# Designs tried in a protein design chat: VH-VL binders against q9y8t7. Part 10

Target 1, 261 residues: q9y8t7
Amino acid sequence: MRDSFLQKAIASAKDRTSLLEEIAGNCSPKPGRPSLSSSIREWVYRVGGAVIAEYKRCSPSAGAISTLDPVSYVQATRDASAAYSVLTEPNWFCGSIELIPYFARYKPVLAKDFIVSETQIRIAACMGASAALLIMEALTPRELQELAAAASRYGVEVLVETPDASHAVEASRLAPGSIIGVNSRDLKTLRVDYEAMLREVSKAREQLPGEVILVAESGIDSPDKALKAFKAGAQAILVGTAFMKNPQLREKILAELLQIP

## First folded at step 23 (VH-VL)

Design s8
Fold by OpenDDE, fold request of step 24:
Structure s8 (fold): chain C 261 residues (1-261), chain A 123 residues (1-123), chain B 112 residues (1-112)
Amino acid sequence: as target 1 above (261 residues)
Amino acid sequence: EVQLVQSGAEVKKPGESLKISCKGSGYSFTDYWIEWVRQMPGKGLEWMGEIDPDDDYTKYEKNFKGQVTISADKSISTAYLQWSSLKASDTAMYYCARGTYWDSSPEYAFDIWGQGTLVTVSS
Amino acid sequence: EIVLTQSPGTLSLSPGERATLSCRSSQSWEFDEGYTYLHWYQQKPGQAPRLLIYKVSNRFSGIPDRFSGSGSGTDFTLTISRLEPEDFAVYYCMQGYHYPLTFGGGTKVEIK
């Protein structure tokens, strides 16, 4: 009878979007935004893998993660990151849509929120986001298709977050051209299953077309885990809490990648 | 009083099927997980899997996946652990426990335990 | 999976003495995604386990203050300041955040 976290988050997002309509009407997507997919591909070519550094100040499972400000975070991560993932959800993650412009000065930005409306995507684009997150488990197939299409109209790429390989394949069909992510976090319990994520990444890579970018999301807190994700078939990894607590971890991951002949 | 009460001891032969139960009382059964833990004779605790009685969402430890089935009937606040074909190696004490959520206190813990069900499988 | 290694396997002490139990995690919690969801359970002979300490250092309801937990990173400790006769039991550490959920091998506190 209790609402799940996802249900609560979606409800909150819907409430927020209703208040953003007037804002969306007064903004236009910024031109010349860099491509997330292009940046990932460049890093894959250069060093064998891309890192998406996530700026996340809070989370349900960790509470307050770090007091590290955006300036300090960027200084520590920008030279070794392909992109930034910015949490814009305010209630659980202490995020803000207002964070996007700063990060967008340096790297392609993935706007991370519980996206349930076109308005959210439009506003993210207006703020300078290169991509937006769509959570497959939070959307119907039709909603996913519609939001992906909307994103395309605004020149925003889409990262579809999925729980497993089968959903990854489905996501690629529903949202052609999207970046596909496999999340190690169980959205029912909010626990982490890193090993399951690795298995699913591997399975997804075997089934997805070669041009589809596959991202391993969350559960990575060491260079070893990062490397395993790349070996499993991910072109990019998204790392949040670990970078917030230890931004220098990115350099260690890069060092490991550079050891690969 | 919050408690979990498990079904009685079982003596079975290899190849037989078995279904044991865990009944919750004193709390909202669907607001918590039911966890199953195995303890072989003289050994430690092993997590087998869990179920959300509200929607029957289940998670298994890999060695138990396909070997047992976890289910629940929320209408009678009861969870189940069952085997289709028992083996001698299934001889153990089986505990059910109440598992808490991330936003509960305590978080992600087993705060209430059943008294255990002893399962003996022998020829 | 996260392996929790408890030491010693057996601890022989007398009533009134201090008991120190160790639990080492193969996974460091220093930069982990969540809080440190490391818990301690007590299992007396012939009984079901019961929760003693949750999240490293919080005593569960009804647990005497002679029980305390501490630690960070990979090393965690359960301390019983003054052993009572009823404290002789097996103690398990457990992590409740990473699948699969895992227990330590246990430490048996026995009377000398």
Scores: ipSAE 0.922, ipTM 0.960, lowest interface PAE 0.4, mean pLDDT 95
Fold by OpenDDE, look of step 23:
Structure s8 (fold): chain C 261 residues (1-261), chain A 123 residues (1-123), chain B 112 residues (1-112)
Amino acid sequence: as target 1 above (261 residues)
Amino acid sequence: EVQLVQSGAEVKKPGESLKISCKGSGYSFTDYWIEWVRQMPGKGLEWMGEIDPDDDYTKYEKNFKGQVTISADKSISTAYLQWSSLKASDTAMYYCARGTYWDSSPEYAFDIWGQGTLVTVSS
Amino acid sequence: EIVLTQSPGTLSLSPGERATLSCRSSQSWEFDEGYTYLHWYQQKPGQAPRLLIYKVSNRFSGIPDRFSGSGSGTDFTLTISRLEPEDFAVYYCMQGYHYPLTFGGGTKVEIK
């Protein structure tokens, strides 16, 4: 039997548990972290949409994406981003939880990893994360509920990543108050389906309560694609590789948003 | 030898059902995807969809979704493409191919092809 | 979807000549994630396609060195340095990363 990427990633996360427990024993969640949802809402009000800039140095499909350091990345993206998404998975994404404190100085931080335990959420909070990623396809409904509840106890918001509109609706029920994301990436093949994401974002927006924040995740490498995502019903877009390779893209997206009458 | 062998040519009438097969050999059938490609007479190649034989996960091109069904039986290393009701416009050569993963070499390519199955639909 | 446009539609050449085939992508790969998963296939008359070049410039196993691939961004090229009689066929470019997977319209290399 061939293990999927997701299975491998989850296994890796579990293997890191001992190290995480050691870290967790020496930390406590920091109070007064800025809200991801509030930041997104502010940007939606101001310019019509929010951008979450993702710092990702590696990926399974790309290997090394960019050597751009965090300082240079923030300098290029800070003024036009509502939040930062920080990869903390070390094996495939060259991430680290040690990156979170730096980005948290500037914007709300979404900690992105394959989260399968409460310990991971607690550590993220200790490092200054405002939110944590929960991947619906990686968790049972019960696990999702439990982890979302844990996040709430630590004052961490949750972004639930989903593959389609039906799962988005389910996620909103399982984790009330969570931010809902629709991923353009097929987690089975790791290919990108931008058009499918747009369709599913539209469907999700029709079905979700108006107060639920909907995020279009990945697959965006141009201002045009960004605008289409917003038009489809997303309040925020999460952009990774494109910003790593071209951080100035954020300014271009903002410029386009500001031109919309 | 790694190969994909497809079922023989089919001559059908409109409205009839059809199921054609693609059998893999010489490799672990569940370690690769099976891709289906249509080629209408005198035309180019069109991707129809794919299946992971390990767990039957499928992905379709939008124009083929609901028009055909892709399935697999990993116990006999065979993938299938089927129609519930054929149309004259379904007349084409149909290829199956081995699709590689992101962590395979080559990545995201069709490295092995079946010989093709000619489907002719006429009244 | 990503549209791949191949040119010319037909290329008439003699054995021994150099063939240059173009594939233009509606999607720029400059800021896309990872490698450029643009591939080239050869289809001879009455036969199934076969993989020639993968990821722009890598020859697949068993492919002669007279075949080469190059390109970046939106423009990609397949080059046959010296045409052999067996090289007269239809050539397709394909992208294997964005759904739906798509092929170019093909370039027919025919004998002059």
Scores: ipSAE 0.910, ipTM 0.952, lowest interface PAE 0.4, mean pLDDT 95
Fold by ESMFold2, fold request of step 24:
Structure s8 (fold): chain C 261 residues (1-261), chain A 123 residues (1-123), chain B 112 residues (1-112)
Amino acid sequence: as target 1 above (261 residues)
Amino acid sequence: EVQLVQSGAEVKKPGESLKISCKGSGYSFTDYWIEWVRQMPGKGLEWMGEIDPDDDYTKYEKNFKGQVTISADKSISTAYLQWSSLKASDTAMYYCARGTYWDSSPEYAFDIWGQGTLVTVSS
Amino acid sequence: EIVLTQSPGTLSLSPGERATLSCRSSQSWEFDEGYTYLHWYQQKPGQAPRLLIYKVSNRFSGIPDRFSGSGSGTDFTLTISRLEPEDFAVYYCMQGYHYPLTFGGGTKVEIK
């Protein structure tokens, strides 16, 4: 029997959490962390959309993606980015919670991991994270509610990653006030379905109150795809591998945002 | 021997239902996905959709969604492609193929193909 | 949807000649994470397709070494170094990573 990638990632996260509780002690969330939602709204007001730039050193299928160190990455990207998404998962993404401070001094940071315990959220906030990822497909409804409540107590915003519009609506009910992501990556196959994501963002925008921030995730590797995601109703896009590999893409995405009506 | 064996050719009239089969042998059927591919007469190959036989998770190409049903019975290592109401435009050769993913070579390719099932729909 | 455009539509050659088949993608894989999941299949008359090359350049098990693949970005090539009688067939490229999965239109390699 083969476990899916998601099953393996969840099991690993539970094991990592036990160790994390032992080594982290009683750290406190850093004060004065900037708001992810406020940064997104400011960019939307100013230029019509927001970019969350993802720092990801490895992926399950590719292994190493980039050798750019965090400081160099920030210097290359901060003028085009509302926020950073920082992978903290060590086994498949080569991430670490220790990466967070390098980004948090410049922009709001989303801690991106398979979050299964509030300890992970607290420690991300100790390192300076402004928000934490909750993957709806990895959590029961009760677990999602409990982790979102815990995040709120630590002053940490939540981005709930969902596969489609119906789950986006459910996530908004279960975790009021959260940022909602629609992911083009199928978590079972790891394939990308960009066209389905556009349709589901449009459906979600129709069904959700206007104040709910929608984020389009994965598969956005060109200015045209970014513009289409914004037109579908996303207020922010999360851009990973293309942003890491192509500095010129950053300038082109910003220029195309300025052309959005 | 790893193989996919499909059901025999079918001749049908418009409006009739049809269910064709694809039986896997020589491997663990639930460890791989089944892909369905259409080839219209004299034309190329079109991906229709796929199923994970272990939990029945399915994906469809948008023009086939709602037009066909992909299913599986893992107890007999068999996948199915089904129409509730055939049209003349459904006349084609239909292949099943074994699909792999990021963690199994040849990644995201179709490494074993069934022999095909010719479906002819005419008045 | 990623469109794969194959050229030429038909390639008429004699046995022993080198065949070069092109597949052009509507989107570049230059900046995608991971490998380029572009594959090549052979379909002989009256038969099911068979996998030849996966991930651009990897020869599938049991495929003769006269078959090779190359390419990057948007441009990919299948090469048959010396055509054998059994190589006269239609060849399809396919991408397996972005939904929907798509095939090229095919290149028919026929005897001159």
Scores: ipSAE 0.698, ipTM 0.859, lowest interface PAE 1.2, mean pLDDT 89

Design s8
Fold by ESMFold2, last read:
Structure s8 (fold): chain C 261 residues (1-261), chain A 123 residues (1-123), chain B 112 residues (1-112)
Amino acid sequence: as target 1 above (261 residues)
Amino acid sequence: EVQLVQSGAEVKKPGESLKISCKGSGYSFTDYWIEWVRQMPGKGLEWMGEIDPDDDYTKYEKNFKGQVTISADKSISTAYLQWSSLKASDTAMYYCARGTYWDSSPEYAFDIWGQGTLVTVSS
Amino acid sequence: EIVLTQSPGTLSLSPGERATLSCRSSQSWEFDEGYTYLHWYQQKPGQAPRLLIYKVSNRFSGIPDRFSGSGSGTDFTLTISRLEPEDFAVYYCMQGYHYPLTFGGGTKVEIK
């Protein structure tokens, strides 16, 4: 019998916690980390939408995505990106916590991993991350609440990744003040349901207070899909593979946004 | 030998219930998805939905959601497709197929198919 | 929903001829977040479909060398280099990555 990808990722993250303690020790969060939510709101105000550019070298469903190095990626993306999402998961995404300091020099960083312990959040903040990902489907409601509280204590914002509007509303209640993501990727099958994600973003926008930042995740591989996500009610989009393969796509998205009154 | 064996052809009347089966053998049944595919007379193939037999996680194509029930009994390596009230428009060939995972070839393809169950619904 | 449009609907050929079957996707996979999970199936009269080609160009186990697949972006092709009598069947493309999973309408390859 095979474990699901999510089960494997959670187990791996638990094992990695001990190693993280050894290599980071009792480090303290870096001071002066910028706000992810503030950056998103500034872009929404100026342009009508925000782009979180994700650095992701590999994925389970695509394998190796790109050999584009961090320097080249930042050069291509920094001027019009509100933030970076940096994969720190090493086994399936080819990520590392050591990537965080580089990206944090330029923009707020979301540490993107399977976070199951407070230690992961503290160490991400030590490396300069402004925010951390919490995957609702990977956590019990109690665990989500506890990890969000821990993030708050370290001055780390939270993006809670959810599969639909009902979970988005629940996540906002369980982790007040968090940024809420709606993910088009089914974490069990790793397949994408972009159209369902659009509908769920719209439903979530109607049910959530306007001040809650809503992020559309996964499946955004063209300017048209980006614009549809913003029109559905997302304030930000999180784009990984498409930007790794075509960094100039970001400029096309910005150009399209500037044509909307 | 890896195979999926479906239950035999059915002739039913409108309004009757029906549950057809798909039994897997020669492999670990709970390691793969079971996909259901409809083929109406003289028509092409339509994906209906799928189930992970290990935990009963189920996905449906939007037009079949609420119209059929996909289920599984992993203790006997069997998946099911079920109607509570058949319509004449349900007349079709129904296939089950084994869906593979993202990390094993042939990724996301249907590599083993059942022989099909012909369902005929008429007065 | 990704629509797969196959052409031609019917391809009438003689044994020994080369068959070229087209599948056009309503969305491009050029910058997709996964591999291009575009597959080809063969269905002979009265039989269940069988997998021929997966991920655009990979021949499934037991499939003769005369079958090949190619393509990128929105345009994909199944080629049968030299038709054999058993190759007269209906061929379907399918995409297995975006929900809902979708099949093309099929191309019937028939004897001329």
Scores: ipSAE 0.613, ipTM 0.836, lowest interface PAE 1.7, mean pLDDT 89
Fold by OpenDDE, last read:
Structure s8 (fold): chain C 261 residues (1-261), chain A 123 residues (1-123), chain B 112 residues (1-112)
Amino acid sequence: as target 1 above (261 residues)
Amino acid sequence: EVQLVQSGAEVKKPGESLKISCKGSGYSFTDYWIEWVRQMPGKGLEWMGEIDPDDDYTKYEKNFKGQVTISADKSISTAYLQWSSLKASDTAMYYCARGTYWDSSPEYAFDIWGQGTLVTVSS
Amino acid sequence: EIVLTQSPGTLSLSPGERATLSCRSSQSWEFDEGYTYLHWYQQKPGQAPRLLIYKVSNRFSGIPDRFSGSGSGTDFTLTISRLEPEDFAVYYCMQGYHYPLTFGGGTKVEIK
């Protein structure tokens, strides 16, 4: 059988975990990390929506996305972003856990990897991450619960990435207090379904408690698409490739938000 | 030789059920997607949906969702497109094609096509 | 959905002439996921489509070098440098990355 990307990514993550154990043993979670959820709420209050700017140098479907360095990226995005999403997966996304400290100087950081162990969460916390990504499709319900609990112990918020509204609701139940994300990317094909995401975000918003932060993840490459996501019920959008290629897009999105009475 | 062979032409009446087939050979059937494409008479190509024969994961275009069923039997390297109740508007040529993954060359393309199955629905 | 608009609808040319076919995308690929998964297919009368060009400019296996693809952003072009008699067919552009997958309306290259 052909291994799926997710299977490969998980396998890679498991392999890397052993290497991380040594690092984890020598680190302690940094106190005083800013809250991702609080930042999102502040931006929602201020301008009607929050943008999570993702630093992603590579992807499986795109290969090399951009050579934009973190300094240039932050310079272009920090004034208009609520948080940073930092890819730490090295094989497919050309990420590194060592990127987190730099971004964490400026904004709450979401550590994005294929998290399969508590060790990964602990290390992320040590590096200064405010939150960690849990991919629902990559975990059993029990694993999700356990990892969410572990994150809580380290003072790390959790963003649970889900494929649809039904899973979003379930994720909220399994990981209370977590931020819920709906992914536009089909993890089977790695294709993008932006419209499906919008529909699912809308459905999720109707079913989730109002206090639950809903994030539209990826598939956004224009101010118009950003606004539609917010209108659909997302409090935040996560934008990756588009910001890597066009960091100024963030300012355009903000400008549009500010025009909304 | 890598090829997709589809079942023969069908002449049906409205309300009848139909299941057409697409058999792959010459390659690992479960390593590629099967795509279904409709072409109405004198019209262009329309993507209907796809299936991963390995685990039966399916994706449909919204207008075809619920209207047709895409399935597969990997044991015989065959994919299927079926209707529970045909309509006259279902008259068209139906193609199956091999869909490639992101990590294939070519990426995200339909690189092999069946010869098509003509479905005619008339009273 | 991504709408691909092909032009012209019909292109009447003689053998030996250069054919230029356009495909315009409602979605800009400039800031998309890096690669532009825009492909070109050829369909001869009574036959199934076949892949000609993938990812804008790559010739598929067995495709003659008289076929070439180019473009970026929203505008893409299929060029047949010198039309052969067997090249008179309908050509479709297609994007294979965003759901739903979509084809252009096609351009018929017919003999003048």
Scores: ipSAE 0.920, ipTM 0.959, lowest interface PAE 0.4, mean pLDDT 95
Fold by ESMFold2, fold request of step 24:
Formats: structure tokens, C-alpha cells, sequence
Structure s8 (fold): chain C 261 residues (1-261), chain A 123 residues (1-123), chain B 112 residues (1-112)
């Protein structure tokens, strides 16, 4: 029998969390962290959409993506970014919790990892993160509710990543006030289904209250794909690999937001 | 001797049901996915869908979703492709293939193919 | 959906000649994550396809050295450096990363 990538990532996260809890002690969330949701709403109001720029040096399907350092990445992306998504998962994404401060100085930071413990949320906030990712497929309904409640206690917003519209609606019910993501990446196969994601974003927008922030994730590698995701009803897009690989395309994708009413 | 062996050719009438099989041997059946591919007479290859035999997770190409059922029985290392009501346009060769993923070379390719099952739906 | 367009539809050559088969993707792989999951298969008459090349340029186990793959972005090529009698077949490119999985229309390599 074969463990899925998600199962392996969850097991690794549990191991990492127990060590981090022992080393980090009782650090306190950094004060004055900006709101991810407020930044997204501001960009939506002003220009009709928001871009979350993701720093991701590796992935399970690719290995190394880019040698671009955090400072250079911020210089290339900050002018059109509402927020940063920072991979903190070290084994498949080459991330680290220690990366968060480099980005948090400039924009709200989403800590992007396989979160299974409130310790991960607390430590991310200690480093300056404004929000944390919760993957609906990685958690039971009770675990999702408990982690979202813990995030609230630490002053950390939640983005709940979901595979489709029906899960997006359920996630909004289980974790009220959360930002909701629809991911084009199948977490079992790691394949991408961009067209299905557009359809599911549209369905989710129809069923979710207008005040719920909806984010389209993965597979957005061109200005055309970015525009289509916004037209489908996403208020924000999360873009990683395309930004990491090509500064010219990266700048064009970010500039698309500034040009759309 | 890694192989996929498919059930024999079928001649059917429109409206009849059909279930064809793909049996894997020489490898751990639940470690790989099974892909289904259609080839209509004189035409190219079309991906229909896939199944993980370990937990029955399935994915379908949009035009085949609701038209066929992909299933598996891991206790006998066998995957199935099934129609509840055949149409003349279902006349084709149907292949099963072994699918791999990001962590197993040759990544995301179909490395082992069944011999094919010819389905003829005569009116 | 990624459309793979193969050209030519038919390539008529003699044994010993070099064959160059093209596959064009409707979407560039330059900005995709990591590897380009574009593969090549051979289908001889009356037989199932077999894998030749995976991830653009990696020869599958047991495939002769005369088969090679290359390309990037939207343009990919299968080359047979010196055709043998057993190489007259239909060749398909395929991408295995974006749903739905898609094949090209095929290039038939036949005796001139």
C-alpha cells in the first residue's frame, strides 16, 4: 500500500511540530501584524482583485524551482502584491518558518504548510505571520474547527484550502470568518485541473455570502489565466511557480491586477 | 513479468450493459494507478479516466463522466470499465495502462499497457 | 485542456533515413512546476502502445539509442536517427500532468 503525498506531509508535520515545540518554548505572537483579509479587501475595492505572491523554491513534482533569494523576490513582486504566501515546509518545498520575517516587513504573510497543531500557528505568529493555511483534506471537521479557533486566539487569520465548491461552502460553515481557497491541484495526484478550478470558483461564489473572500490557487501561470480566475469570482489569486521562474512574466502577471477595473 | 491482461473481445447490441476487466500481475497492484484509454477505429488515443485501486479514488475525463464507470477489486488485482447502456458510438478498442506519479519513474507516464479489448456495438 | 498538435500526420521515409516528428503544446511548459511531463509512445499495427520517451528526453528502459526526444516551451521533437524496418508505426506524444490527460493526434511513419 502506498501512502499519498498528503499522508506523508501530515506525518512529517507532526514530527516537525513536536521538535519545534521543544525548541521554541513559549514565544508570543509578534504585535502589529497586518490583516491579510483587510489587504485583500482593499485591493478588491480599489482595482477589482488581489494577488498573493508565493515564495516557493521547491515542490514535490519538480524539486528545485528557483535559486531566487527572498530579498530579490520581494523587490520584484511587492508593488502589485496584496500579501505573501511563504512556504515553511522544509522537506518538499524547501521552506522554513525563519523565512517569514523577510516578507512580513512588507506585507501580510500567509504561513503555508501542513498545519496539524496550534503550536505551528503560534510559532508562525511569533515570526510575524498574519495568517495560516488549513488544508481541509488534511483535517477532520473537528480538527479544522479547533485549529481555526486556536488561530483566532493567537490573532491569526485562516485560509482554508478546499478542492471544490461543496467543500468551500462547508469550510465556511465550519470555520466562520475564514478566507476560502479553491485549489486546482489534486492533492492525491498532484496534477493540476485549471478548468475545473474555474468552474468550482464560479459555483462557490454563487453559494457563498459576498463578504467571504474567495481565493483561486495553483495553475495560474499567465495574465489570461489570472483574469479568468477573477472573472469566475475569485477576489484573490495565489501565484507561485510562475513568479519564481521568470521576472518578466511575473511582473506581467502582477501588473494585470493594476489594469483591471 | 509485469503485465496487464484484459478480458476478451465483445460483440454487443445497443442498450446492453458491459463490464470489461484489466488484471495486473507481477507487481503490487495497489502501488500504481490504472488508466483507461479509448481508441476509436482509425483514430488516435483518448484518455478516459483513472482509478487508484487502493482506495477507489477515481478521476474521469469530462465527456466520459456519467457515461462509464471505472472500478477496481484490489483483492484480485483487477480494474474494470463498465457501461450500463451501450451505444453504437462505443465501438472502439479499449486499453488499460499502469499510471505512475511524481515519485515513481517514469513519472506521470503509462509504462505498462494491456493488450486491449475490442468492443463492437452492432445495430 | 492542453491540446497537443502533432505534425506531419504522415511521414513517408525509407529504412536508414532520419525521422523527425513534431509535437506542439497549446500551453507553454516553460513556467510549469519543474519537469515537463511530455511523453512519447509507439503503436505498431494491431498492438498496444508502448512508452518510448518520458519527460521530453528520457529514454525508457529497453528502448534503442536511435530514439531521442528534445524540446522545450511549446515545441517538442521525437527523432529516430536511422529508421529500422520495425520503426514504421504511429507515434503519439502525451502530457501526463494537467487534467485531462491528453494525447497528440499521432504521426504515422510509413515506408515511402
Amino acid sequence: as target 1 above (261 residues)
Amino acid sequence: EVQLVQSGAEVKKPGESLKISCKGSGYSFTDYWIEWVRQMPGKGLEWMGEIDPDDDYTKYEKNFKGQVTISADKSISTAYLQWSSLKASDTAMYYCARGTYWDSSPEYAFDIWGQGTLVTVSS
Amino acid sequence: EIVLTQSPGTLSLSPGERATLSCRSSQSWEFDEGYTYLHWYQQKPGQAPRLLIYKVSNRFSGIPDRFSGSGSGTDFTLTISRLEPEDFAVYYCMQGYHYPLTFGGGTKVEIK
Scores: ipSAE 0.679, ipTM 0.870, lowest interface PAE 1.5, mean pLDDT 90

